# VH-VL binders against f1miw6, part 10

Target 1, 251 residues: f1miw6
Amino acid sequence: MPHFAKPLLRNIITRNLFNSIKKKQCLQYLQTLRTLQYDGFTTVYFGETDIPESLVTGEDFSDGYYMPTPTWCVVHAGGSQGWVPWKYRMFLRDELCIKQEDNLFFEFCDVVKKAYGKCAIVVKERRRQDATRPKEGKETEAQAHVPSVVNLTSVTCCPEVAKSYGHKLLTLPSPYNYLNPLDSAWSSLKWFIINNRKEFCLQSVDGVYSYQYILFSDLISKGIERINLSKWRTITTKVRRWENYYLGKLS

## First folded at step 20 (VH-VL)

Design aa1
Fold by ESMFold2, fold request of step 22:
Parts: C-alpha cells; structure tokens; sequence
Structure aa1 (fold): chain C 251 residues (1-251), chain A 122 residues (1-122), chain B 107 residues (1-107)
C-alpha cells in the first residue's frame, strides 16, 4: 500500500469505528427508553435554550462592529403530558459570571415524582468539547477571582439524584439531537417571540423622553402557554415516528 | 433592516474554481446557522450546504461533497462558499439564507438574499 | 434523500381557493415549510412547521400536513398570489429537500 494511502486508510477506519459507536449508543438509548416506557416510566425531556436579547428587542447590528448582547437561558421540561407542572427558570448568561443552580435538578426530580411518579428523564448529551472541561467544584477554581470565567452549563443533572427519587436519567446521543421534542418546543417559542415581541412593548411618554418597556417575562410566559397539550402531542408523535424509523434503520 | 447580499457569481469554465460571498446585516449573524441554496435557470430550489454558528459543523448535498466548502467569518458577518472542480450542472443562482432557529435541523429558512448567478460553460 | 412531489401547475380563478400539494412517504412525520417565489426574486417563507405563518403573511395562507401529503391552501386568491410555491423538509438522512415547485396561475 503506498505511504500516502496509509494516513487516509487509517482515517477512514477510525471514522467508521466512531460512527459505529454512535449508532450503538443511539440503539442502546432507544432500547432503554422503550423498556422504561413499557415498565411504566413517564418520559420527561429536561433541557435549556438560549434566547439572545436581540431576538426579543429586535435591535440592529448593521453598523459593522461586533458587540456581544446578553443571552437569557430558559430551563424547562415537557413530554406527551405537556409542559411539566414546574415553573420554568430564566437566568442571564454572562462570560464573566458562573451561574450553576446546584439544587434545581433536585427540585425538578421531586416535582416530577409528585406529578407523574417514576420518570425516564431525558437530557441531551453534552458536546464533545464539554468532556475536556474542568469539573465544577474543583478547589483550584475557588482560590482567587478569575476575570475570564466561562459559563459551561446552567444545571447539573446527576444520575444519583434522579435514582434517589426513583427516576432514570437518560442521555440522548448528540448526533441524534433531533430526537428531542423539547428542541421543537424551543423553536416554536422563538418563533412566537419574533412574531409577537412588538405587542409586548409598552410606550410611555414622561415629559422629557419617550420610553419603551418590554414585558419580557410576559412574552416568554405567553410563548410557553401557546405550546399547549395539543402541540406537545403533535411534537412527541412526530418524534416517536422518527425513533421508529431509526430503530429500523440502525438495527 | 435584515439583509443578505451575495456576490462573486460569474462565468467560469468546467474544472474551474470560484468563491461566493454573502454579507449579512441587521441581525446577530453569529447566533444563526447559515445555508446556501441554488436554483438552476428555469428549475427548482436545491439545498447545497449549511454551517453551524461557530463553523464547527458543516453539511453538504451529496453532489457537491468534496468539491464545495462552506465557511463563515463571524467578525465580518460573512458567509462563504468555495466552489472547486466546477461542472456544468453547478450552473445556478446561488442564494444564501438564514436558518431559523439556532438548531441545524427541521428548520425553515426565513431570510434570503437575492442570489448571485454562477455559469459553468466553455 | 427524500423526494417531494408537487404538481407542476395549478390554475385558479380570482377569489377562489388554490390548493398546492406536496407528496412524500410519511411526510406527516416531518415539518413542512412553504415558500413563495415570484420571477426574478428570492423566495419568501409563507408557512413554517406545517401550519404556522410568519408575521406579515395574510391569514388566507394556511397549511396542513398528515399521512403522505402536505397542503398549502391560499383562500380568496388575488392576482398578486401568482408565483411558484415550494415545499421543504429536513429528511431522515439529514438533508434539506425541496419539492419541484408548483406554478400558481390566477386566471
């Protein structure tokens, strides 16, 4: 075999092994999910989405200068039963701030236990890059103020916490994120925001200046409300059909 | 005002190369996946490629894989398509478009440029 | 890659209803988006996620999707609705796919 062909051949073999591993992970995920569903676990998808402030305000960045705008993180959960009866959370993402809500997942597990009993809680696999980042809570990170702090995740989802409430925590493999119905709900929320943000601006005139107030919490609340049980059933029905397709394709 | 403007389309010979550019304005370019869609004269639309917000993931229609490279420069609000080994069947108007939402799947393309014509012939 | 089949043309009288179909195996499992394109112009999105409209699109544009057929419906058709219409999905293989297009003629 020519020397030039050796690197190409090894790359092809390595890529085939990687693809095979991801296919097996997806099959294992789907088989586990189906088994839990058969055993009476309620499926709940738990996750987050980022809403940049520019999506809400409609502010224009056409001046040619790049200036980061604040990004809000929304944390919620849902499934074929609709949104979990749990108040979604919003918080501000900032590169200089670490905001890790240590008890949020504990609270969530308790709420869904009371609402549905035992649950199969599905979260998306973290990006490959996340596997190389330092763990939260290392003593070295607390020694001094660090101006350049990276906000990695909003919520820590611990399998042992889920297990302590009788739940099972499942990770959806990252190449198959389109099997997460919560992403479709997030997209619908973002469409609601861009279509309706003008209705949530109050204009006030106070002598010297005109003011425009954005009812951000009302906008998000209304957008989540518009994704009702009927919408959730449509979304989860489509996802189940895709799951069935991939069970046949990957088997 | 939200706008996408393509440039770089011209006449090239088969086997030639060409780079298309798309300038974005009026929105936060770095928050969206971006895509190229082409339309041969008198024909329908064909998706060509898309690219993730940070440029780390790219996807292509089979007919251009290995010949075309999609890229972006978020500091310049610009999307690019490097087209190599051009064939007569690549003759089309090339549109850049924004993928709404921040996911690269199951999405609509909500903002389109006016397109730039690429002609591949002797 | 999926194949989306649209009729090449639909003729409709002003004030009547045009129905443009988009056929595909199990298209009801997918989200269908619809675009309007007038000659020499870029496409514009008129329906997304099967049945929703972006701001600025008249309510006489509507969509449905079930089984093997998605349908764009234009009620009370006006001369200005004369255009090509394309359906689009993201298929099981991870590709974005457009239908062949339907020319709507208002006569």
Amino acid sequence: as target 1 above (251 residues)
Amino acid sequence: QVQLVESGGTLVQPGGSLRLSCAASGFTFSYYWMTWVRQAPGKGLEWVANIKQDGSETYYVDSVRGRFTISRDNAKNSLFLQMNSLRPEDTAVYFCARVFSDYGYQSAFDIWGQGTLVTVSS
Amino acid sequence: QSVLTQPPSVSVAPGKTARITCGGDNIGDKYVHWYQQKPGQAPILVVYYDSDRPSGIPERFSGSNSGNTATLTISRVEAGDEADYYCQVWDYSGHYVFGGGTKVTVL
Scores: ipSAE 0.761, ipTM 0.892, lowest interface PAE 1.2, mean pLDDT 82
Fold by OpenDDE, fold request of step 22:
Structure aa1 (fold): chain C 251 residues (1-251), chain A 122 residues (1-122), chain B 107 residues (1-107)
Amino acid sequence: as target 1 above (251 residues)
Amino acid sequence: QVQLVESGGTLVQPGGSLRLSCAASGFTFSYYWMTWVRQAPGKGLEWVANIKQDGSETYYVDSVRGRFTISRDNAKNSLFLQMNSLRPEDTAVYFCARVFSDYGYQSAFDIWGQGTLVTVSS
Amino acid sequence: QSVLTQPPSVSVAPGKTARITCGGDNIGDKYVHWYQQKPGQAPILVVYYDSDRPSGIPERFSGSNSGNTATLTISRVEAGDEADYYCQVWDYSGHYVFGGGTKVTVL
C-alpha cells in the first residue's frame, strides 16, 4: 500500500525545498552583487511603489465599501549615492491596461550610465501570481537564471537593454525584499504623505459645496526630496549589515 | 491616542480552546504588522506570533505551532489569537503589540496593550 | 533558535551608570531592541536598531551592539529606572527572540 504521505507532509517538504532554493538564490544574488561592486559597478535600486488615493486623502473606507480607489504608481531609483538624477515617473493605475512605456527603461539606463558609469541595477523579483500550479515536471538544473525580463507594472526591465549600456541587471529574490533599500525609501515617502498631506490641501468653497484639493505632485515631490543623501546612506548601511549577515549565514 | 486593548483572557481547562481579541485605535491598523507576546507569571517575555498587514504571512513560536492561529480583521481594527489544545504552560498574560516598521522593515514592538490573563488549570 | 543571555540582575546607585548586557552568537550581525517593563505594566520600547531611541525616551538610554554582546546603557540612573529590561532580536526569518530579562535595582 503506497503510504500516501499526507498532503501536509508534502506541503512541509515543498516549503522546505522552496526555502532552500530561495536561500541559494539569495546567496547567489549577494555574491554577484559583491563581485560587481568590487568590479566598480555602482549599485542602483530601481523600482515602483503604489500610493492609493486613500493614503493621500486619509479617507478610511472602513465602512466595508472597498471602493477601489485610484492608485498611483511611482517609479524611481536610488542607492548609496541618493536618488538617481532621473525624473521619477508617476502612473495612474486604472482598470485600463497601464500602457507600459517601452522606452522608460532605456532612458533610465542612459541617465545612470552618464551619472555613475557601469551600474548594477537591482530590481525586485515579480511574484508570478500564476505559478500556483506545481507543474510536477523536470528537475530543471539550477541554470544560472539569466535575469529574466522583470516587468514592473509600468516598466519593463530587460537585461539585454541594461547590458547594452554596460550595466548588469540583478533580480532580488522575493523573500529577501528586506535587502532593497528602495523599500525603505518608499516607506518613508508614504509616512511623509500620511503626516503632511494636510499641508498640501487646498479648500475651495463654491456656494453650498466645499471642495478639497490635494496638490499631489507637490506632495510626492517634496516627499521624495526629503529623503536626502544622508538618509539614503543610513538606509543602505542598514541593508549592508543585513547582506553581511546573510552572506555569513548562507555561506 | 494610540491604544491596544486585549480581551478574552479567562480560566480554561487543559485541552480547551480560547480566542483572544485585541482592539486597535488611534493609528492605521492595516499599515502595521501585529504580534502577540506572552509572559508567564514571574517569568520573562516570550514572542508567540506575528501577522503581516494583509494577513498573508504568519509566524509562530515552535511551542504553539499547530495549536495557535493568529488572524486579523483590518476593517474592525482587530487582532485575534485562536488558542486550541491549551496546556498549563500556556498560562500567561498575553500582550498584543504593534510592530514598528522603520523603513518598511519589521523592527521592534513600539505599542503594547495592557495584556489579558489566560489561566490553564484543571 | 538563537538564545539571548542576560544577567538576572544589575544593581546601580542613583546618578551612576547601569549597563545591561545581552549575549548571543554573532548578535552584532543582528539588530537588538530593548524593552523596559515595570511591575504590573506592559513593556515599553526604549531602544531599537541597537542604538535608536523612540520619541519620548530620554537620552540617558543608549544602546550598542558588537560581536557577541549588545549593551543597554542607562546613564544618570534614577529611581524610576528600576524595572526589568529585555533585549530582543529578529532572526531574519520572521521570528522574534527575547532575552531572559535583567532586573535593575536602584540602590
Scores: ipSAE 0.020, ipTM 0.575, lowest interface PAE 6.7, mean pLDDT 85
Fold by OpenDDE, fold request of step 22:
Structure aa1 (fold): chain C 251 residues (1-251), chain A 122 residues (1-122), chain B 107 residues (1-107)
Amino acid sequence: as target 1 above (251 residues)
Amino acid sequence: QVQLVESGGTLVQPGGSLRLSCAASGFTFSYYWMTWVRQAPGKGLEWVANIKQDGSETYYVDSVRGRFTISRDNAKNSLFLQMNSLRPEDTAVYFCARVFSDYGYQSAFDIWGQGTLVTVSS
Amino acid sequence: QSVLTQPPSVSVAPGKTARITCGGDNIGDKYVHWYQQKPGQAPILVVYYDSDRPSGIPERFSGSNSGNTATLTISRVEAGDEADYYCQVWDYSGHYVFGGGTKVTVL
């Protein structure tokens, strides 16, 4: 009688194994980060956030017709030094407009090199949606996670590119995204948008028609600018405390 | 209007001490790094010192290290340079300047005062 | 400390283009800033981040930085452009370094 090991136990084991692997990855990330920091690398967090148009317009489409509103993707970077002196980019997440700017990461790497010297560039691990079921195969030894190419929506972050500029690309494991201070920055930006969007609205009357316009670029720019160095320091200090906590807990 | 006004420059003997002041107006002083730059008569510009917004970090050119102290009072929108053990080679016009911040990064010096002359002579 | 080298003087005729160089080891890996100083006046920032211009600075002023040389270019030079020009870098250790300055004379 083939003992049908209950699928529940497999799920628990896989979850526990996954959790264990992710914990190990987190520890490795943190150790590497600390080593680089000790070696004089400036930590820079590079990432993106989605801003639905509904967030900007304030239109509550709750009444059942889910018209997919356009979503804007904002790409920027920051850290303990504040925002990187690199112009943030905005991309419309439309099936038609996902032009990956192949040179954007090069530009970014050049800018951070000039601004900070050698950098530890931290990006979030994107869940490969297509990660098919881990084939049950071989316990491949935890090969030192060679930083893999991280594809953002509009930017490809390549470790080799980073290296060519003297940087190190690090991937933050997905379960620990809260260790990215950009998330706090993005939250602040979104909060600003929600609370201040009316101030960026213009009304125009053309004959019998009244139009309301939102100065979207100005809204985003002002929202980003409001996250000053002091705020960044607060955010990064909080993150550092969490990092220390995990280093202690996972060691 | 954004303005920096230096004061305190005078004649002093070698080994003497002097305190320079810079009064800032027209901008949020506490948001910016501040710096001192000097220029000896007929010579080029020399960076002297800079100070972080909260005063927690200071940097000096090697020639003044241990002798000069940069400080600030954000409540009074004032920058200071305490100069001790002055030498003839410290004779210069001393400029106060604001460090330009783009995206929160300190960059160039975008606002300058008119300078104050310090003369160290026997 | 990184030494920035500038020519001591550049002469240019009105309406022509002046180029002021700033040499330094791997200066292309750093942001270079440029200042104009007229006699008896405070310096004025004319170019920052290699090529960016402050508001109020004419488009005639441009900057480039590559390899071991940064260049300030002043096109269509005017008599009012006669001044000393200084390049500057931040050395990533909290220190700033100025070049020796270049006197631009309009002939």
Scores: ipSAE 0.014, ipTM 0.542, lowest interface PAE 7.9, mean pLDDT 86

Design aa1
Fold by OpenDDE, look of step 20:
Structure aa1 (fold): chain C 251 residues (1-251), chain A 122 residues (1-122), chain B 107 residues (1-107)
Amino acid sequence: as target 1 above (251 residues)
Amino acid sequence: QVQLVESGGTLVQPGGSLRLSCAASGFTFSYYWMTWVRQAPGKGLEWVANIKQDGSETYYVDSVRGRFTISRDNAKNSLFLQMNSLRPEDTAVYFCARVFSDYGYQSAFDIWGQGTLVTVSS
Amino acid sequence: QSVLTQPPSVSVAPGKTARITCGGDNIGDKYVHWYQQKPGQAPILVVYYDSDRPSGIPERFSGSNSGNTATLTISRVEAGDEADYYCQVWDYSGHYVFGGGTKVTVL
């Protein structure tokens, strides 16, 4: 008896006016991912999240002048095994123009190789803002998009680099970003920041001036640590079930 | 203090139009998805519409699609709901709420306004 | 549309434990959020991501989500816990769905 995929998931896909192309891309991604998993590759999700200072301080500088508050970019990786035993990186966006740590992805690839062996490294596809020009061009055959270099804000993810370590780099199609368990982890981190930032506030009382500052590094560290292996398993299990649903629906 | 304040709710005739406003304060408005939720008298909560930070994406419950338009002005920290072709069944308290989200992953509504009453009656 | 089913009412004695269920097909594959609403007030988020609590929400409030049922548990119920409770999910398509709500009465 064909297990009728229950109607609740049916309505989700029908409402998404995703063009046929994006669905195909999703299917290809999922098939590739499953193949790699079957072949013994450990799936690792590598990515970044932006943490505006306003999220940390809770201060609304909205006195009419949108001064872009400093934004921190946190880079890390995780999966069904929890956080990768790699030290997360933090970059201030204003400083990101300076030193692309060209070696960060190499370091990461080496660490995951040592920890897990062969890995399927999944990264989010950056929406190129520039693709607003509908090039009217030719239905070129969906050639297996050799994963193009994925540029994170602070890190360049190169398929050739990944390959040199025995890994495979995969790009998650942008419409399906919710299939990245790392996004759930980042959301959890941000919730932690919002709810606990006061506990990380120190007040300095100088004889003349009183000021408050936040132990930002500790706040982020504790927020990351809070996402333990059990939480990662829950997150990845949910994602896996959605993946299976899409594989069944799009096949 | 983080706050949302709805306004614009009034009595309107069936087929009429109304524009609701929500003023945000105490947080970076442009960073968040925003939503409208309504509650008919003595009934439960019903999600109405969402809007992305930059306004590029909007979503609606089917019952209001084509009639309601959610919009925002980030410079004014304001959310709007344009309601056209109003029906008696649209009678409700309309709440503005902040959506906690990251990179398209949408989470819970953590901040709510007090709501504004819209009454559609002949 | 995904339908979330809640019992219309739950009665509980002071000091006892109230359990509010939210049923939905494969609801365990989604994150469930819970809101408390008192008469004439706006909803308040009491549980998010199945089991996490916002700041200021008492530890008496806890959540779980598995299979086809999410549960909000209120331990050591107090008179102030009398309210309507709503479960909510995001359907991964930009839409949100609320349960029908459960009135908790403290006897």
Scores: ipSAE 0.475, ipTM 0.810, lowest interface PAE 1.7, mean pLDDT 86
Fold by OpenDDE, fold request of step 22:
Structure aa1 (fold): chain C 251 residues (1-251), chain A 122 residues (1-122), chain B 107 residues (1-107)
Amino acid sequence: as target 1 above (251 residues)
Amino acid sequence: QVQLVESGGTLVQPGGSLRLSCAASGFTFSYYWMTWVRQAPGKGLEWVANIKQDGSETYYVDSVRGRFTISRDNAKNSLFLQMNSLRPEDTAVYFCARVFSDYGYQSAFDIWGQGTLVTVSS
Amino acid sequence: QSVLTQPPSVSVAPGKTARITCGGDNIGDKYVHWYQQKPGQAPILVVYYDSDRPSGIPERFSGSNSGNTATLTISRVEAGDEADYYCQVWDYSGHYVFGGGTKVTVL
């Protein structure tokens, strides 16, 4: 009977430890962010969102045939100043490795430098799927996680590149993704897509066949444009409130 | 039209088990946190459980922890609540609801089903 | 668990303003959501993020949240506003908490 209790306790301890570590990471992130803000860095959130074709078409694949629908990846950035005056990118995720555009992050860093000066560029931590193996017990001191190269699916965000432009790259811990206003923007975009996709549909009849086309680029463009400065300010204000809450709670 | 439809509510004896289902339609189910909320007869709303979009995270009210399991099948646009070791206090209308959330931010429940009645009685 | 306290009932005359309070320790640091529930119906979100309104909710519904009290304000109350109202918060740990509910009666 005693053998079954050990795995559950280990999982609970691991969860608690994980939660504690993540809380510390969040606090460090927030403290660093505030410091940079006080030092005159403009906070910019850089990220991507996936837009499955099914979201655009409205096709309900409920009938269990997981037909892998093509998925689009949209890359953009925004903050309290609205969308960064940088052209968003769209990539089709095929079964093949997303060709990372090597220069995209350079271009982005240059644009934000010109637009805002020194920036705190915030990116989401990529969930390492494979880190299931707790490597053993070295209490590695919470060394200030030097922002590791954050590989977005479509873009490689390099701290050294950011630094070369006078920016700071920050990684938002994965459990705290709600502290990224870009996620709210993406949600808004997705909502726009869902609710307005019909307006961007063209119907063509060729003989016996009726074709429906979606102006996808226009739909995305309009969805992005709809998130104006006022909306960004609302979103960032909400995020700021959450940040303040955590700073107060975790300090 | 965006819709949630609960099913599975019935009369069960104390100690029994029941599985509730919620069918989602009219929205991309896999993009949303989902939740169960219950309301005992003549009582207020009580949050029961939440589940993340990919099912990787679940949260429960303390009173049901270890007895209830929230799960989802995104391929079937379905939310489930497995209820074990049912108690008379679990008697309630159970609502499934969509959590209005941005990526990682759980906001309010913007879409609700009509609920399904679970009665736990000898 | 943070306890949200609501008055059990509020009575208001037609055309007047109803105010429903939701008390909680440092509730002002949390976002408060409000639901309307009519008898035999599912709840309807009427205010979220303290003061935001869903599409289709009349401007008569407004929310505020400061200090230890959130308030749902229903201006120019109509007979159709008679319902139970619940405040809700997310506790930042994955849990939601509802208030006890307030029955609004239109006299």
Scores: ipSAE 0.018, ipTM 0.605, lowest interface PAE 5.7, mean pLDDT 85

Design aa3
Fold by OpenDDE, look of step 20:
Structure aa3 (fold): chain C 251 residues (1-251), chain A 122 residues (1-122), chain B 107 residues (1-107)
Amino acid sequence: as target 1 above (251 residues)
Amino acid sequence: QVQLVESGGTLVQPGGSLRLSCAASGFTFSYYWMTWVRQAPGKGLEWVANIKQDGSETYYVDSVRGRFTISRDNAKNSLFLQMNSLRPEDTAVYFCARVFSDYGYESAFDIWGQGTLVTVSS
Amino acid sequence: QSVLTQPPSVSVAPGKTARITCGGDNIGDKYVHWYQQKPGQAPILVVYYDSDRPSGIPERFSGSNSGNTATLTISRVEAGDEADYYCQVWDYSNHYVFGGGTKVTVL
């Protein structure tokens, strides 16, 4: 009678295997990153953050109708050198056509090449919601699938493009997203937005309808500027220490 | 106004079960990680559990692992804590809190409810 | 599991400066957040990301974090500052950890 290992054991084993794979991926990422750093690559974190309108306005549209509030996507990059001297981009996520700016990553790669030389460009992998069903089948050898392309919401990051500029594109493993200093920067930005949005509100003096306008571009710009070089150094130093911790623990 | 309101705290016997609820208002609930923190009478704060925006990730303090389940209903702006196999040491005020920011990691809890008292006693 | 150590109590005279420490191994590598809790009330975030302040928190509240010690500083202490204060971090095991709390008494 084949002892049907209780479904609970299968789930534990699958979780443990999953965790093991993720740990290995983290180690590989960290080792690669360190190697590149030793080879003289400047580490730059490239990414995006979503800013819902509700964050900016402070208005709770939660009256029963989930109207998807407009969401702004901000794209920028930074590292130990501060913000990359590249103009951040903002995209409105409309239910309609997210205009993918096909050339944005080229532009970015050129700018960082000019500013820093060869770069290790680190991007956060967007969890495709659909990949959660482990297809049962083939133990294909976890060849480090260098993803051929990393898709951000508004930008396609291509390893070949990065390579053409002398850069290396790295993907941060999803369970270790906290190793992205850009996330801390985005959090700081969002805190700034929440705490200072009132200062960027223009009240229309016109007597009958008090329309409040938010200077959104100024709000974002000021929020980004607030994350100065000193703050970036602190953020990246903390991340580096975490990286070192994991390198020691996983090795 | 941004608000969290806990409910469901009551007296329960050891080994019993209880479900806490937290109702969120005044913010986009689905945008944030949420957490439960408890405080035993006359004691400090103890983190209990947190949950990602879409519920895909949950984390627990070791003392409640396997007994407690955090869940959320974004459509109802509600956070839940299912507590099973309750112990006297689980006696505490349970606070619902919002985790700032949407990234959840290394973040502070910026909005708190007033808490709901759970008493586990024979 | 990261252990955060706080002094159980700090006494301070009105108008003076209170310093509340939070000790932990390499706590300077983490972000520290601070909460104020008055009796019978929910905690209130007073400092986040080591040194930043939420809107509505007085400038008298400041934070620092280096090495193995984070510090909450309350300058020009007022009677209304009497409360329990908790430090908090996120650890590498995906856990949030609170300090034991410090009771600040205004004398």
Scores: ipSAE 0.567, ipTM 0.835, lowest interface PAE 1.1, mean pLDDT 88
Fold by ESMFold2, look of step 21:
Structure aa3 (fold): chain C 251 residues (1-251), chain A 122 residues (1-122), chain B 107 residues (1-107)
Amino acid sequence: as target 1 above (251 residues)
Amino acid sequence: QVQLVESGGTLVQPGGSLRLSCAASGFTFSYYWMTWVRQAPGKGLEWVANIKQDGSETYYVDSVRGRFTISRDNAKNSLFLQMNSLRPEDTAVYFCARVFSDYGYESAFDIWGQGTLVTVSS
Amino acid sequence: QSVLTQPPSVSVAPGKTARITCGGDNIGDKYVHWYQQKPGQAPILVVYYDSDRPSGIPERFSGSNSGNTATLTISRVEAGDEADYYCQVWDYSNHYVFGGGTKVTVL
């Protein structure tokens, strides 16, 4: 039946056009990045990762119980100079209450300006739809004794804020996420967590959120420290080889 | 305990079809990309396919592209491999494995099932 | 796809050092992971990201990756180390690739 076959053919053609557009976007991203690097901009990758509770505790949440599984979110940045000299942020990500710290990106831009001068700040392309966005206006703090910690937030990266510090904000196209060295740093952190969680686990059964949060914060801090400058240079060197490959392939 | 258990391997004729299943337990299944790796009798390991956490991205080795379909059901903590137009060279033990990270590239496979044998012969 | 070349076998005396190579063009630009597989068993990850070990893998397992060669080194080899060993990378074509495998025999 021609009518039903026509929608299937349209899907194939639409996917091929979408892939071609994304390849062009990647080439434009790489060309812009190289121009900024030539012009003396320091490249800094800014992003976040989610850490499910089971990665930290090693505990199994049974499917038949439909138990909620909380997730911690870590926000940091780095590049060929190592982790930026900026205190990373750690949040308990509630699926119903996600709040952004409006000042966080402003503070980040100020810190990297002082540390490196003008930066090319790279973030991953976001695909989050507003229809799935949590209700705004709710704020929940995870344990008040840690004032730099907010339970639920995503950082808003405003191009105008970056420009006001002399930076340029770049978006890495989604199909090419492997050109983000921060993913390798996040993976190394998660390997550290699973390999060392037993050594950081206290045996108190009464544990409250603040107690587990302190243990988790120490584990995260040590994991980030283990990703030293040498590892960052290895990661960014490998990514640069991938970038050169795609510059040759796409041009 | 973290565990992956494959099932569905059996004897099929060339040109036939077969669906493999992999049941996951002891970890947050929906957090990880998953993979299938096969090993022909007496031979080495060969990567077959990867699937993203939400199922929206899939990748295949060239020899199975268009014939095999990887899929997952996160509500049931299950990974699947639909194999169509089977050939004698598809005869292998099929392992499911966890891709360690929340992204599906440059990663190691840290947890493996014990495998299920698929035999394709007349 | 990338081609990873491993020697088919390596023999080593107990207490000595086994070195298992994985050759590939510019493999030093990739992350190499290593797996141990004993007969009739599933593979076990022993080294990831060129040189790091998962929890539970002894320090005598180590790795290096430079230029065109990655190497898995097993020092103070024990009889229990007798197994097949595979290297693995992710290549430019969005594929994962395994080496052909190396049988380590402990004599």
Scores: ipSAE 0.564, ipTM 0.813, lowest interface PAE 2.5, mean pLDDT 81

